# VHH binders against Riboflavin biosynthesis protein PYRD, chloroplastic (PYRD): the designs that were tried, part 4

Target 1, 366 residues: Riboflavin biosynthesis protein PYRD, chloroplastic (PYRD), of Zea mays (Maize) (b6trh4)
Amino acid sequence: PRLAAGALSGRCQAQAAGDLDDAHYMRRCVELARKAAGHTSPNPMVGCVIVRDGRVVGEGFHPKAGQPHAEVFALRDAGNLAENATAYVSLEPCNHYGRTPPCTEALINAKVKEVVVGMTDPNPIVASKGIEKLQGAGISVRVGVEEALCRKLNEAYIHRMLTGKAFATLRATLSMNGIITNQIGKGADQSGGYYSQLMKEYDGVIISSDLAKMSALPLSREAGTNQPLCIIIAQGESSRLHIPSLSQEHASRAIVLADSPVTVEPAGVEVAVFRQIDLESILQLLAQRGLCSVLVDFREAGESFASLLNDFQEDKLVQKVVVEVLPFWLASDGLSNLAFGGSQSFPLKNLELRDVNGSVLLEGYV

## First folded at step 13 (VHH)

Design u6 (from t6 with S55Y)
Fold by ESMFold2, look of step 18:
Structure u6 (fold): chain B 366 residues (1-366), chain A 127 residues (1-127)
Amino acid sequence: as target 1 above (366 residues)
Amino acid sequence: QVQLVESGGGLVQPGGSLRLSCVASGSEGFTFSSYAIGWFRQAPGKEREGLSSIYSSGDSSTYYSDSVKGRFTISRDNAKNTVYLQMNSLKPEDTAVYYCAAGIYYEDMYSFPFDYWGQGTQVTVSS
């Protein structure tokens, strides 16, 4: 080694370690929050860690809508040890009243000395109001520790809050030579496969009526999953739609969005009729129903379904793209392309690549 | 399926007061008390600004932006499905179209979504 460890000053390492300790605890909050992935909508994923004298004395996360906030669980876990402790929370503590006091009051009543916040509340009217409440009670507040990580954790929640529309991810499968295929990669829909994991993470999945008639509705095979709402787009003049894979007992797992009256089998499947179906209206409707995120699964798509995605990069319609590339070169009569992207080119941002069981998974932001 | 209609706008002298109303209606099963209501405004060429929100009756259920705190008061009357914005000490910079917005409130929410919007009412503060 060129330099011994003792050549670095202890003051420099001690200060850097202190800053990294904040990041470490906030990353733990994010890890805790992720345990509830797929369970919290319309609520965000939130984690909280209580630290006293350099030790974690309480932890909590928000497990699902209708359950207490992360801070409540963490404070219960810490008990009296929360007094004079530092509370790390991935999202600004709430300051609204219900059956229980807001998390700001819970933290004040526990007499924590400091609160470290990953990100502020994305709602513009209430942003910073929780922080101000804590500061007004004499609690030190630091904001922005691991902010990018905390925002990425809840990007769908933030998008819904700011736009009134569900966060949308377009998923498609291509051959190596760029031809859209209806087949997903081998093993992708089995436990541990990327498609199964997407079905766990997204609140809803938008599919064509042709896919619903031809195959099983998308499901996650991950343990303990709340399955996504299946949103079936039915366009045309057909008065009947049969969904063979859906039992009447599970009719609430699907909703049909149609451009004319349609009788759906099994009975009990909700049908909403529109004069014209467009993606913006769909995303607004789904947000109003409490969905933060939806996957647009581009399989068995006809021209009508594909037209929903025209100019999807505009008007905050689609935020993320996930493309699976299969290791096949398909025969073709000529050139082809994805025509539903609209009239102009644009780059994807923050591109990531994964090898998934012999295929390549590409993802990026619009 | 929630409809919001604003009223009470108009022309006011600087230093004057106005009271805006937002009346909500909905389809079968609509329960007004389940909704948080917010007021927003937008001047021509400006970004829409959040002003105030209320999620239940009572002083502790209200929020105000710094630009209006102390001058504007939000209140609600669940029997009339109506939210009010009392605007005092009006200034020329308060000139804008004022919108109300609504989102369902649930007891364990983290924040207030605004999924439904009214058409707006014009407020003009000018000598």
Scores: ipSAE 0.292, ipTM 0.682, lowest interface PAE 4.2, mean pLDDT 86
Fold by ESMFold2 at other seeds, look of step 14:
Structure u6 (fold): chain B 366 residues (1-366), chain A 127 residues (1-127)
Amino acid sequence: as target 1 above (366 residues)
Amino acid sequence: QVQLVESGGGLVQPGGSLRLSCVASGSEGFTFSSYAIGWFRQAPGKEREGLSSIYSSGDSSTYYSDSVKGRFTISRDNAKNTVYLQMNSLKPEDTAVYYCAAGIYYEDMYSFPFDYWGQGTQVTVSS
């Protein structure tokens, strides 16, 4: 038939096949990169896949800071098969020298014929230098395959590179009738649950001293995870803080930010005293300690903790909001208003939602 | 702790030139040459824009955004802990507050974080 013959001819030409294959291999790069989630800060998560004649001949990812970049692992895995292959990488290959040569040089020396890049370097003043180096050596370069996915993967790294500040997310839980609760949705803190995944993905978590006194410190239940630094905000007239779930052996997992001298149990927990605790000062301290991402976990919050959020949009202190809505209607004596985290009205951008074991998880960008 | 102070801003006619300076200082053990230094600008109501950077490693030590390449030149004088931005062929759209920023360079980093920022200097391009 005329239509059938034309369709077979068009499929033989494979005009779109390369684009579909590109997306497939770049998504594989992102999958590989995510194996190092929680381990690479301050470095980004990066994956690399070497493809020759439609077959993956090498794979790699950056496993943690202090270890080789993804391209090095992928090229070693491919060996001589990298010659005339296509290299897929989720982030523009580096073009700077240190103790080892840059990844651009490694790709050039391996004689790859083509490099496909998910996203350019997020720093606009260094963007395209790696691409230009590869092109200057006669390598074909394509950019922007699955770019949104690659940028989402490393949103904290991008924010740090553009601003010098940690990426901050506000997390809260609401009932269906709009009342802030201290509960976490059923199963959310277990392996595979959204809360457990958040604890894996963030370098630090900010909590109230009341939460620290009343329950276990937030942690991830994902296998092989580096746990987030727990930042405990102690405000008011407390002279002593006991953290029952923390042993002295693990004292380095927490720090206490206080507005007055406080004795912390167990011994060995760092305490920093501020004349005035505000969100900007907290985020600045955490950036100085090398944290690229911080979660503000709004639970067991009194007025002092809640007031930290009154101006969170000012000076772009928070980038992302995550709200879990539980399938409960909580008892109330009347109308209730949510009155925290804002001095003005604003829309959230890129709103997404998903069903998480009977509750709804909403996320959006400030 | 690293401190950065910009200077050299002002009013200039279209097509004119300005030279911005960024002077850095730090605590004990501060080594200016270990830092990447970048220039950024921000016009009212717009996002901060990266313009140029310079560092002391690699076979390429300078970067320029497309918006300024060929018109702006970054340079550094490590003896004076200073980075310069020579701005030529200025246009009204170059009107903004200009900031310098600094970040320490590590061997295994994918890029340069700019952790330290100056307070900015105003550049205005108008007749």
Scores: ipSAE 0.016, ipTM 0.444, lowest interface PAE 7.5, mean pLDDT 82
Fold by ESMFold2 at other seeds, look of step 13:
Order: C-alpha cells, then structure tokens, then sequence
Structure u6 (fold): chain B 366 residues (1-366), chain A 127 residues (1-127)
C-alpha cells in the first residue's frame, strides 16, 4: 500500500519508487524469457529490457540454444537509443569470448549508462565476472532485483550447473483417502490444464514401460512448445517393447532405458542398456544429453519402477514434488504403503496449494 | 563418456608450490578441445569451492576465484588432453581435496556446465 508522503524521507521514498520501477522492468524480463519456455535447454531462459527516459526502447529474449543471447536482441531492437539507457537483464551478462563478442562488450559498445541484473551467473567460478567487467568500463551496475523470481525461473538450469544432474520433480496422484492412483484429474492433460503445462516446463519425462504400452505418451497441449523427451524405464519385463502411440517418424521423441537387451517397436527408438538402473545414473545421463529438467510421472508403476524412488530425497536426487489429490474416496480394504519414498520421514519446504478443476494440487520442495 | 584423472597432489610447506594435472579420456569421437575444464576444492566440513576454469586456449579464456587469483594459474594442453593448475604461494587454508571437472562448451552457451568429475587429489599445506 501507498505510504504517506509526509512521513517518508526523500531518499527513502525515491529509493522505494526506484525499486518498484526496477522490479517492474525485471518482471518484464522474466515474462520475455518465459516466451522461450521449453526451447532453451541446455541454456537458461533470459530476458533483457532497455529503458531510456522511463520508456522501453528495446526488448529481447534468448529464443533457443544456438541463437544469440537476450542482450543482443534487446540492443538490436533499441538501436542507437541504447546509448545512455538502462539495461535490465534477468541473468548476469556473459563475459567469455567466442566467435562473437561477449554480452559485456556488446553493452559497453552500445554505451549503456547502467545495467540492472536479476541474478549472478550460477557457475561459481565465473559469478560476478561479467559484473566486474561492466564496472571496470565505468558502467553503473545494480544486482539482485527480483532475484528470487529470476532464480526460480531457472531453478533447473542452476541445479544442473551446480550438480551435473538434471533437476527432478516427482509427480503422483492420490485419492482423498490417500490411495495412489493412475488416474489424473479431469481436464488436467488438456490445453490449460496443469499436467499439460507441466509437460511444457520439463525437458524430459520419465515413465514406466507399462504406461508406454497402455497409453499415449505424455505430452503438452500448450501451443508453440517442444515436447519433452520421453524416457521409458524397461526392467525385466520382456525382450520386446511396443509403444503403440509412437510412430517411426517420431522415434526420436523417446529413449528406452533397460536392464537387458530389448527390441523396441517402432524401429529407430534409442535403447540404452544398464547393468543396474538407478535414478542418479539416469539424471546424470540426461544432463550429459543436455536436459536440465525431468519429471518422474508415477503412473502404471510396477515394483521395479517404484524402486527407482527409494530414498529419492537423499543426495539431491529429487528437488520438487507435485501431488494431485482427487476429490473422491477409493474403496479400500486396508492401508497402503508409501509408494515413492524410502523408510525415512522428512518435511517438504515451501508448500503451495491450489485448486485445479475440483482437485487439489500440492507442490513442495524436498 | 568422459573420464578425468587428477594427479600431482601431496604435502607441501607454506609458501611452496605444486602443479596439479587433470588428464581426460573418452569414448570414440571424444574431442577434448570441445570441453571447458574447471578446478574445484573441498576441505573437510566445508562446501565445494570453484577455483579456476578454462574454456579454450589463451589468456582470455580463463577465470579465477578471488581466493586464488594471482597465486594459481590454469593452463591447457589439448594435444595431451590435459589441464594443469600451477599453485604458488600455498597457504594452510589451501589444504583440501582438489577436483577437476569438465563440461561441453558451445559458443552460444551462457556458461559451462560441469557434468563430469574426477575422484580428486589431496593437497596438504602444513607447518
């Protein structure tokens, strides 16, 4: 709420107004960055807004790995109006050389007056080096505006940079009486539904071979996004695996991880064979393949698939849990075991809850 | 798959020097020059600390943390698939297990991931 002008010092009120303006422009950077959701891995989502005399004169975002950084697009959009402007960027400008100059040099050459940074580079060795380069060239730099928002935007990228493993979210559905079910909420997988939106946000989805045999592979129905890589876990079930919803034309949309040789139909689906399949090895492999994030979709799970999740909270294997609670009571003749966890209890952090078409969606961090 | 093997650790007096080596090897089609290499360390009871990285040949492709800048020098010999860390003016607080790490680097990347890690080599600076 608005503070009484007579009660505020000029410095305090001017700083509060400036902070609100900074937050506004940085939130715009995040909005721009989100336009590339599902398209940038292994790169982060980054946005840049250039402001001169209280007016946006250039905008840009990083659209796809292999394309220029957000600052390049924003500077091109601003043209000569970037001179003496303030550049807002959600991630610290890069300071490494390749075929093109680094973003720090692009900002220096454009003669921007000031750069406002949402978060520093998550790589601990290079953190602050872009900021230092800009300051050394006489550019004023402010850091940490909407930092929590900028970090949450790229939580998977940050996790991969720090650990060398993909960020993992476990998703499951429960009845109101606590029974794990294979059903998802009505409309959840349609455009606008939470499940469809989750599929947009993750580079890959891990499913059981039973789900792959029985159902369409998980996909997003949101417009304009790439589909997640489907990672199918096949353990001790058969020498053959038929994926009826997958055409040979789209064989590259799936990979099968198996503990023994398996013949997959359609032809052209990659198969990787392991002596023993475990979640840590999967997450490392996926990071090495350029995936920053993966959803473990706990549906149609047999005992083998469930065993991947033993003690999933340890060693930073899973970072987030998403549980859908359906508004019905399932018939039961007793109690069920906790299906996707070890024998140890632990609290979830930052629990959030929302209603989704009559169900309850719970989200928390491990 | 990439394997990293560190060597050159040991016991040294304060003010002394050591040179660590990180030798990389990989599967068929492995190209060492496509990888950024970093050095990290971890002392007992402390968080892992990034020290230095190099993403190509030349002076402009190196980074140093403030804790080691001016004392440590990273260098790279692509013909030998090796990265070195020359450590001078060693202090007792440099005592740690030192790791090398590698990640593929594209010109269009914002930063370098470290997806491959060595097992580490002990460095002890005492007395």
Amino acid sequence: as target 1 above (366 residues)
Amino acid sequence: QVQLVESGGGLVQPGGSLRLSCVASGSEGFTFSSYAIGWFRQAPGKEREGLSSIYSSGDSSTYYSDSVKGRFTISRDNAKNTVYLQMNSLKPEDTAVYYCAAGIYYEDMYSFPFDYWGQGTQVTVSS
Scores: ipSAE 0.323, ipTM 0.708, lowest interface PAE 3.8, mean pLDDT 85

Design u6 (from t6 with S55Y)
Fold by ESMFold2, look of step 15:
Structure u6 (fold): chain B 366 residues (1-366), chain A 127 residues (1-127)
Amino acid sequence: as target 1 above (366 residues)
Amino acid sequence: QVQLVESGGGLVQPGGSLRLSCVASGSEGFTFSSYAIGWFRQAPGKEREGLSSIYSSGDSSTYYSDSVKGRFTISRDNAKNTVYLQMNSLKPEDTAVYYCAAGIYYEDMYSFPFDYWGQGTQVTVSS
């Protein structure tokens, strides 16, 4: 048989109407899953759509940790119409027992005819075991429909599952002439703005103590959001740290990581003291606390904070870079560059850009 | 707060057997039975490979990768905070550093992550 030689040729030509229908329903799964953005950590975002005779008869998504999986909601919604239907799911159905039976058995008991899977389970030990269970029960399974989209949806979850460390994104803002600024784009921190959305999508945000003393802590203004944990790095800090924008009522929204004992105002803010603060230790600690994703919000910061990011490509500590380019030219007394560079140059992968209210947002992978 | 210590590695001939142990400890309030435990290995220049995991009590709580299924057996002794990997029919391709890893298992998790890692124990199959 003929094997397609080009890895980058996009979709293979198949019976086009069937493939486009599959892609449509899988994109709906992703759309449903995103309704729970910011609510499912440490669980992934998952959606499920059940289709019979060309019509959606059931839909579901996983709304937060501690609640049923997407397939359960979709099967309940479909009722008896799930029999002989096709179930689309963005992540391989689970095949492990807990208090309730696995989703593979729920699909089998509902007598679905076919299951279409966006991506396999990221856990390498259990990958494909759910698919094998379904196939062993006589259910037809197609795998990999809109796989790249499904993987991007849960890139932080996948990273944590494979490495045991939080997925880290470095965010910075540049002027048109390449100068790092503490500004963000107009409206970016308001509802619907990219910065507000980032604060909803990331489990934690890392900032310097200098920034924490001088401005409001990062937060999302999206409705119904869980705010990210604010991780404040206090290297070389004196015995006292005042965070003026944080009320004692909300002290649990922040943690201070310091290299010496520090008294924090307001009272009730957790303080952890390390002999050596480094990015690897921070990312491991945050993963152990159930955070899958962390944004390093690099603004004009002291040299101590910038040193955390020296050679951030090394040891795979940062996976993604998000840069906003503002439409202005900053005055400068001399040549400027990013203070957190490193000893090596490297290309970014999978570059994307979009226009965000008069500035340009660039996203790429290390 | 969770520490994992592997033991039982060493040099063995092809076709031989070896049993690895992973002993877990933690700060006060540590409950070993709440953790999924997995075994992984990494040979020089290769990506880390997941081998086996046990996420709860009962026969349905174990998984094996295809590369080791039928040759390796995972087991768990919660009274001793220990997980074992019995490795039989060893091949030169099994030469690697073997790691145990642990992650807390929450009800209704889609999968079980591994947030705590041991230092590893070398297994060498040669001669």
Scores: ipSAE 0.245, ipTM 0.664, lowest interface PAE 4.7, mean pLDDT 84
Fold by ESMFold2 at other seeds, look of step 15:
Structure u6 (fold): chain B 366 residues (1-366), chain A 127 residues (1-127)
Amino acid sequence: as target 1 above (366 residues)
Amino acid sequence: QVQLVESGGGLVQPGGSLRLSCVASGSEGFTFSSYAIGWFRQAPGKEREGLSSIYSSGDSSTYYSDSVKGRFTISRDNAKNTVYLQMNSLKPEDTAVYYCAAGIYYEDMYSFPFDYWGQGTQVTVSS
C-alpha cells in the first residue's frame, strides 16, 4: 500500500500531477499527428487522444487530406469508453458544417466530459468558435496545453491561413569560411539524411533553371513519402528549357515559373509566365495551388536567382533559415560578392544547431 | 484564378451604416458556391484584422470576430456571385481599407484558408 505520498499530494500535488499528465497526453497527440508528416497538406497535422480514468481508451490522427479528422478516429477507437472521458486534441475541433457534422458535434454526441486543446484555430474569424460550441453544451474546455509544440507542428499551415502565402524556408550551404557553395553535405540526400527529410516535409522546392538542367530534380528518399512539387525559376531564360531528368509521364512533378514565354521539354510541364517574378507572387501562387510550405534551395551563385531573396526578411516572406556548414575552408579572393539578403542586418530567432555527418546544420527563424 | 472586386466603401458619419459588396469571378469551371468568403480590414499602421466569414449556405455558415459581432452582418447571393457586409453602428475606429478574400471550402477542411484577395475599398468614419 502506498503510504503518505498520496496523502501529502493534496490539492497542490494533484494539480501539478494533473498538469504534467495533460502535457504528456498532448505530446502524444503531437506524436500521433507526425505519423502523417508529408501527407496532410493542405490540411494540418492533427492528433487526438481520449483518456478515461487515467488510461488512454482511444487514439487517432488525420492521415491525409480527404480522410476523416483526428477526433473521428479517436472516438471510433474509444467506442462507448469516450463517455465521461477527456479528449485531448492538438488543434481546436472544427465547428463547420458540410456533408458530415463538425467534430464539436461528434464530441458532444459521445458525451465527453472535458476537451483539452493544444491550440485554437489559426483563422482569427473562426478562432474559439469550436471551443464556444463545446462550452455551450456543458463540456469543460482547457486551452493552451503544449501550445508552442502544437503551433510548431503546423507552422506552415498557420502561416498560409494567416497570410494566404506559402511558408518559406531558405536553405543554403556554406564552407567553414563562409563561402556559399552548390555542394551539399556527404550523404545528406540519402535516406535518413537531412536533405532527404526536408524533401519529405515540404510541399514544394524552388530551384534555379540552371540546377534543373544540370542534375536530377530534388526528391525525398524516405520511404512512403509524397514528393515535393519542383518549382523551377526561369528568369532571363531563352525560349527553350530542357529538363533532362524528367520524363513526360512525370511532367506533373515540376512547374516552370518564367519571366517570358518558354517552351519546356518534356511536353506537359506546366509553365506560368509573369511580367516580373518576385518571391511574394510565387508564394501566393503556390498557396493558391494548395501548397502550405516551400523550400527555397539556394544552390546557385547567380544574380537572377539570388535576386528573389533580396530583402527576404521584409514583409515576412521567408520565415525560417536552414544553413549547412561544411567542414571545408575554401580558397577565395577576399570577401564574397555573392551574398544575398540585401544590406540589412537582422538577428535570427531561436537558433539551433545539429551535427549532421561531419557538417553542422543551423536553423533559425526570421 | 479567382478575382474579387470590392465596392460600396465611402465616407460615413459615426453611428451610420454602410454596405460593402464583394463580387467574385473566375476562370472556366469557377463555382462560387465552393468558396468561403471573408472580410478583413487594415487601418494605417495596424495589422490586418479578420472580421467575418461565410463558408456555405445555411444559418450556421457565418462567423464574426468579437470586435464586430452584433454590428456587422455577412450574407451571400450565389446567383450573383456576391457576398455582402452590412456594417451598422460605425465608429471612427472602423476606418480602414476593407478587403474580401476567398478560399476553397471542402468537407475535410480544418479551417478556411483565404488564398485570393481583392484590392480593397476604403471606409472612412469621420468625426
Scores: ipSAE 0.270, ipTM 0.683, lowest interface PAE 4.5, mean pLDDT 84
Fold by ESMFold2, look of step 13:
Structure u6 (fold): chain B 366 residues (1-366), chain A 127 residues (1-127)
Amino acid sequence: as target 1 above (366 residues)
Amino acid sequence: QVQLVESGGGLVQPGGSLRLSCVASGSEGFTFSSYAIGWFRQAPGKEREGLSSIYSSGDSSTYYSDSVKGRFTISRDNAKNTVYLQMNSLKPEDTAVYYCAAGIYYEDMYSFPFDYWGQGTQVTVSS
């Protein structure tokens, strides 16, 4: 960041300050985008900030699938002040036509002089085509400002776009001596707790039928939450499954994936029957339904539920692991409670750790 | 449920041409014209590479990667539930398994998801 001493002191310092301003405005785009966390799938979270003469004159974010893109809201907010302004956007503006024109044309018609892009479109066929359209219209484009932050924001969307499968995070709770437990840490499922936050941030949560029968279905207690789809795995289940915490009015909040026909109560809960349930097919099905992300909540897991995870690393089916370690030592014998990861040992990448109300939360990438 | 079946692969000489077809079928209510279609390829030991996509029948609805632009042409025939990839001026480096993929297109999408994949067809360009 500090420019080398030399003949270009004033102009180089002004240019370096301009680059830091770029990062500042792009981080604001990410902040705006996060306001829609849990609401945009199958679309990404996107923010846009319009800057003229060092001043924000418009900003917006994509609030929900089915509504306009971030650029449209930011341009509406800026009005005629968008002319000759710089537009910051966390994701490459779309350049595909449908009933409405693409965001590239909206920016061109607003006569912005410059567009600063956090990351290109993750689809390699389409990548840079929006940028090329803008450049062809005489607009200056800078790419890659805060790119890592922008990619992290939409890691699930990127994964779905590249693989056709939902991004999967495995969540488990362990005692200090490594025994899997069915109870999560104190306060984790309350407002502000990590589990409640996960339920807001993930489009779906995969649970065992045993958990569904004996506990309330997972939900977020964060304000303004669009609750995750609850995916209940019913392997070897009898012809009838009762979900006591689910009302008929909310039947659409759950789907049952079964290996044989099953009647679910309450009525109205969708049932999908597979000859053989495997994680890859589940993740593909969920992507086809517009889910970008899913949490595999390893609680009340029997042998059949655990078998979903047998080869997850080798098949690249789980991208992230979240392990809560509770501050106590269990006496029970639970040596085979978690059977995932196939036959290969591997280190987690980008390991992070934090305290969560007396427990330790570990997070890393597969 | 959408099923995709590729055909038209085979052995071809450098500089030659092939035309790949991707025929789509679906369950009750399937409407092919609502789907974006893409072509991908994967050579042994390499990551899967996106080549081309088309989200409607208009010429402005097509995209090409730089590796194939000018040599490959994507087109669709919605009446036949088929997307084609015309591959001209083939090179040995085009040798790969070629896949078609489909995803439903919505008005407010930022990009094209490809949630349905074919099993692939082998293309071999021998030198």
Scores: ipSAE 0.233, ipTM 0.639, lowest interface PAE 4.3, mean pLDDT 85

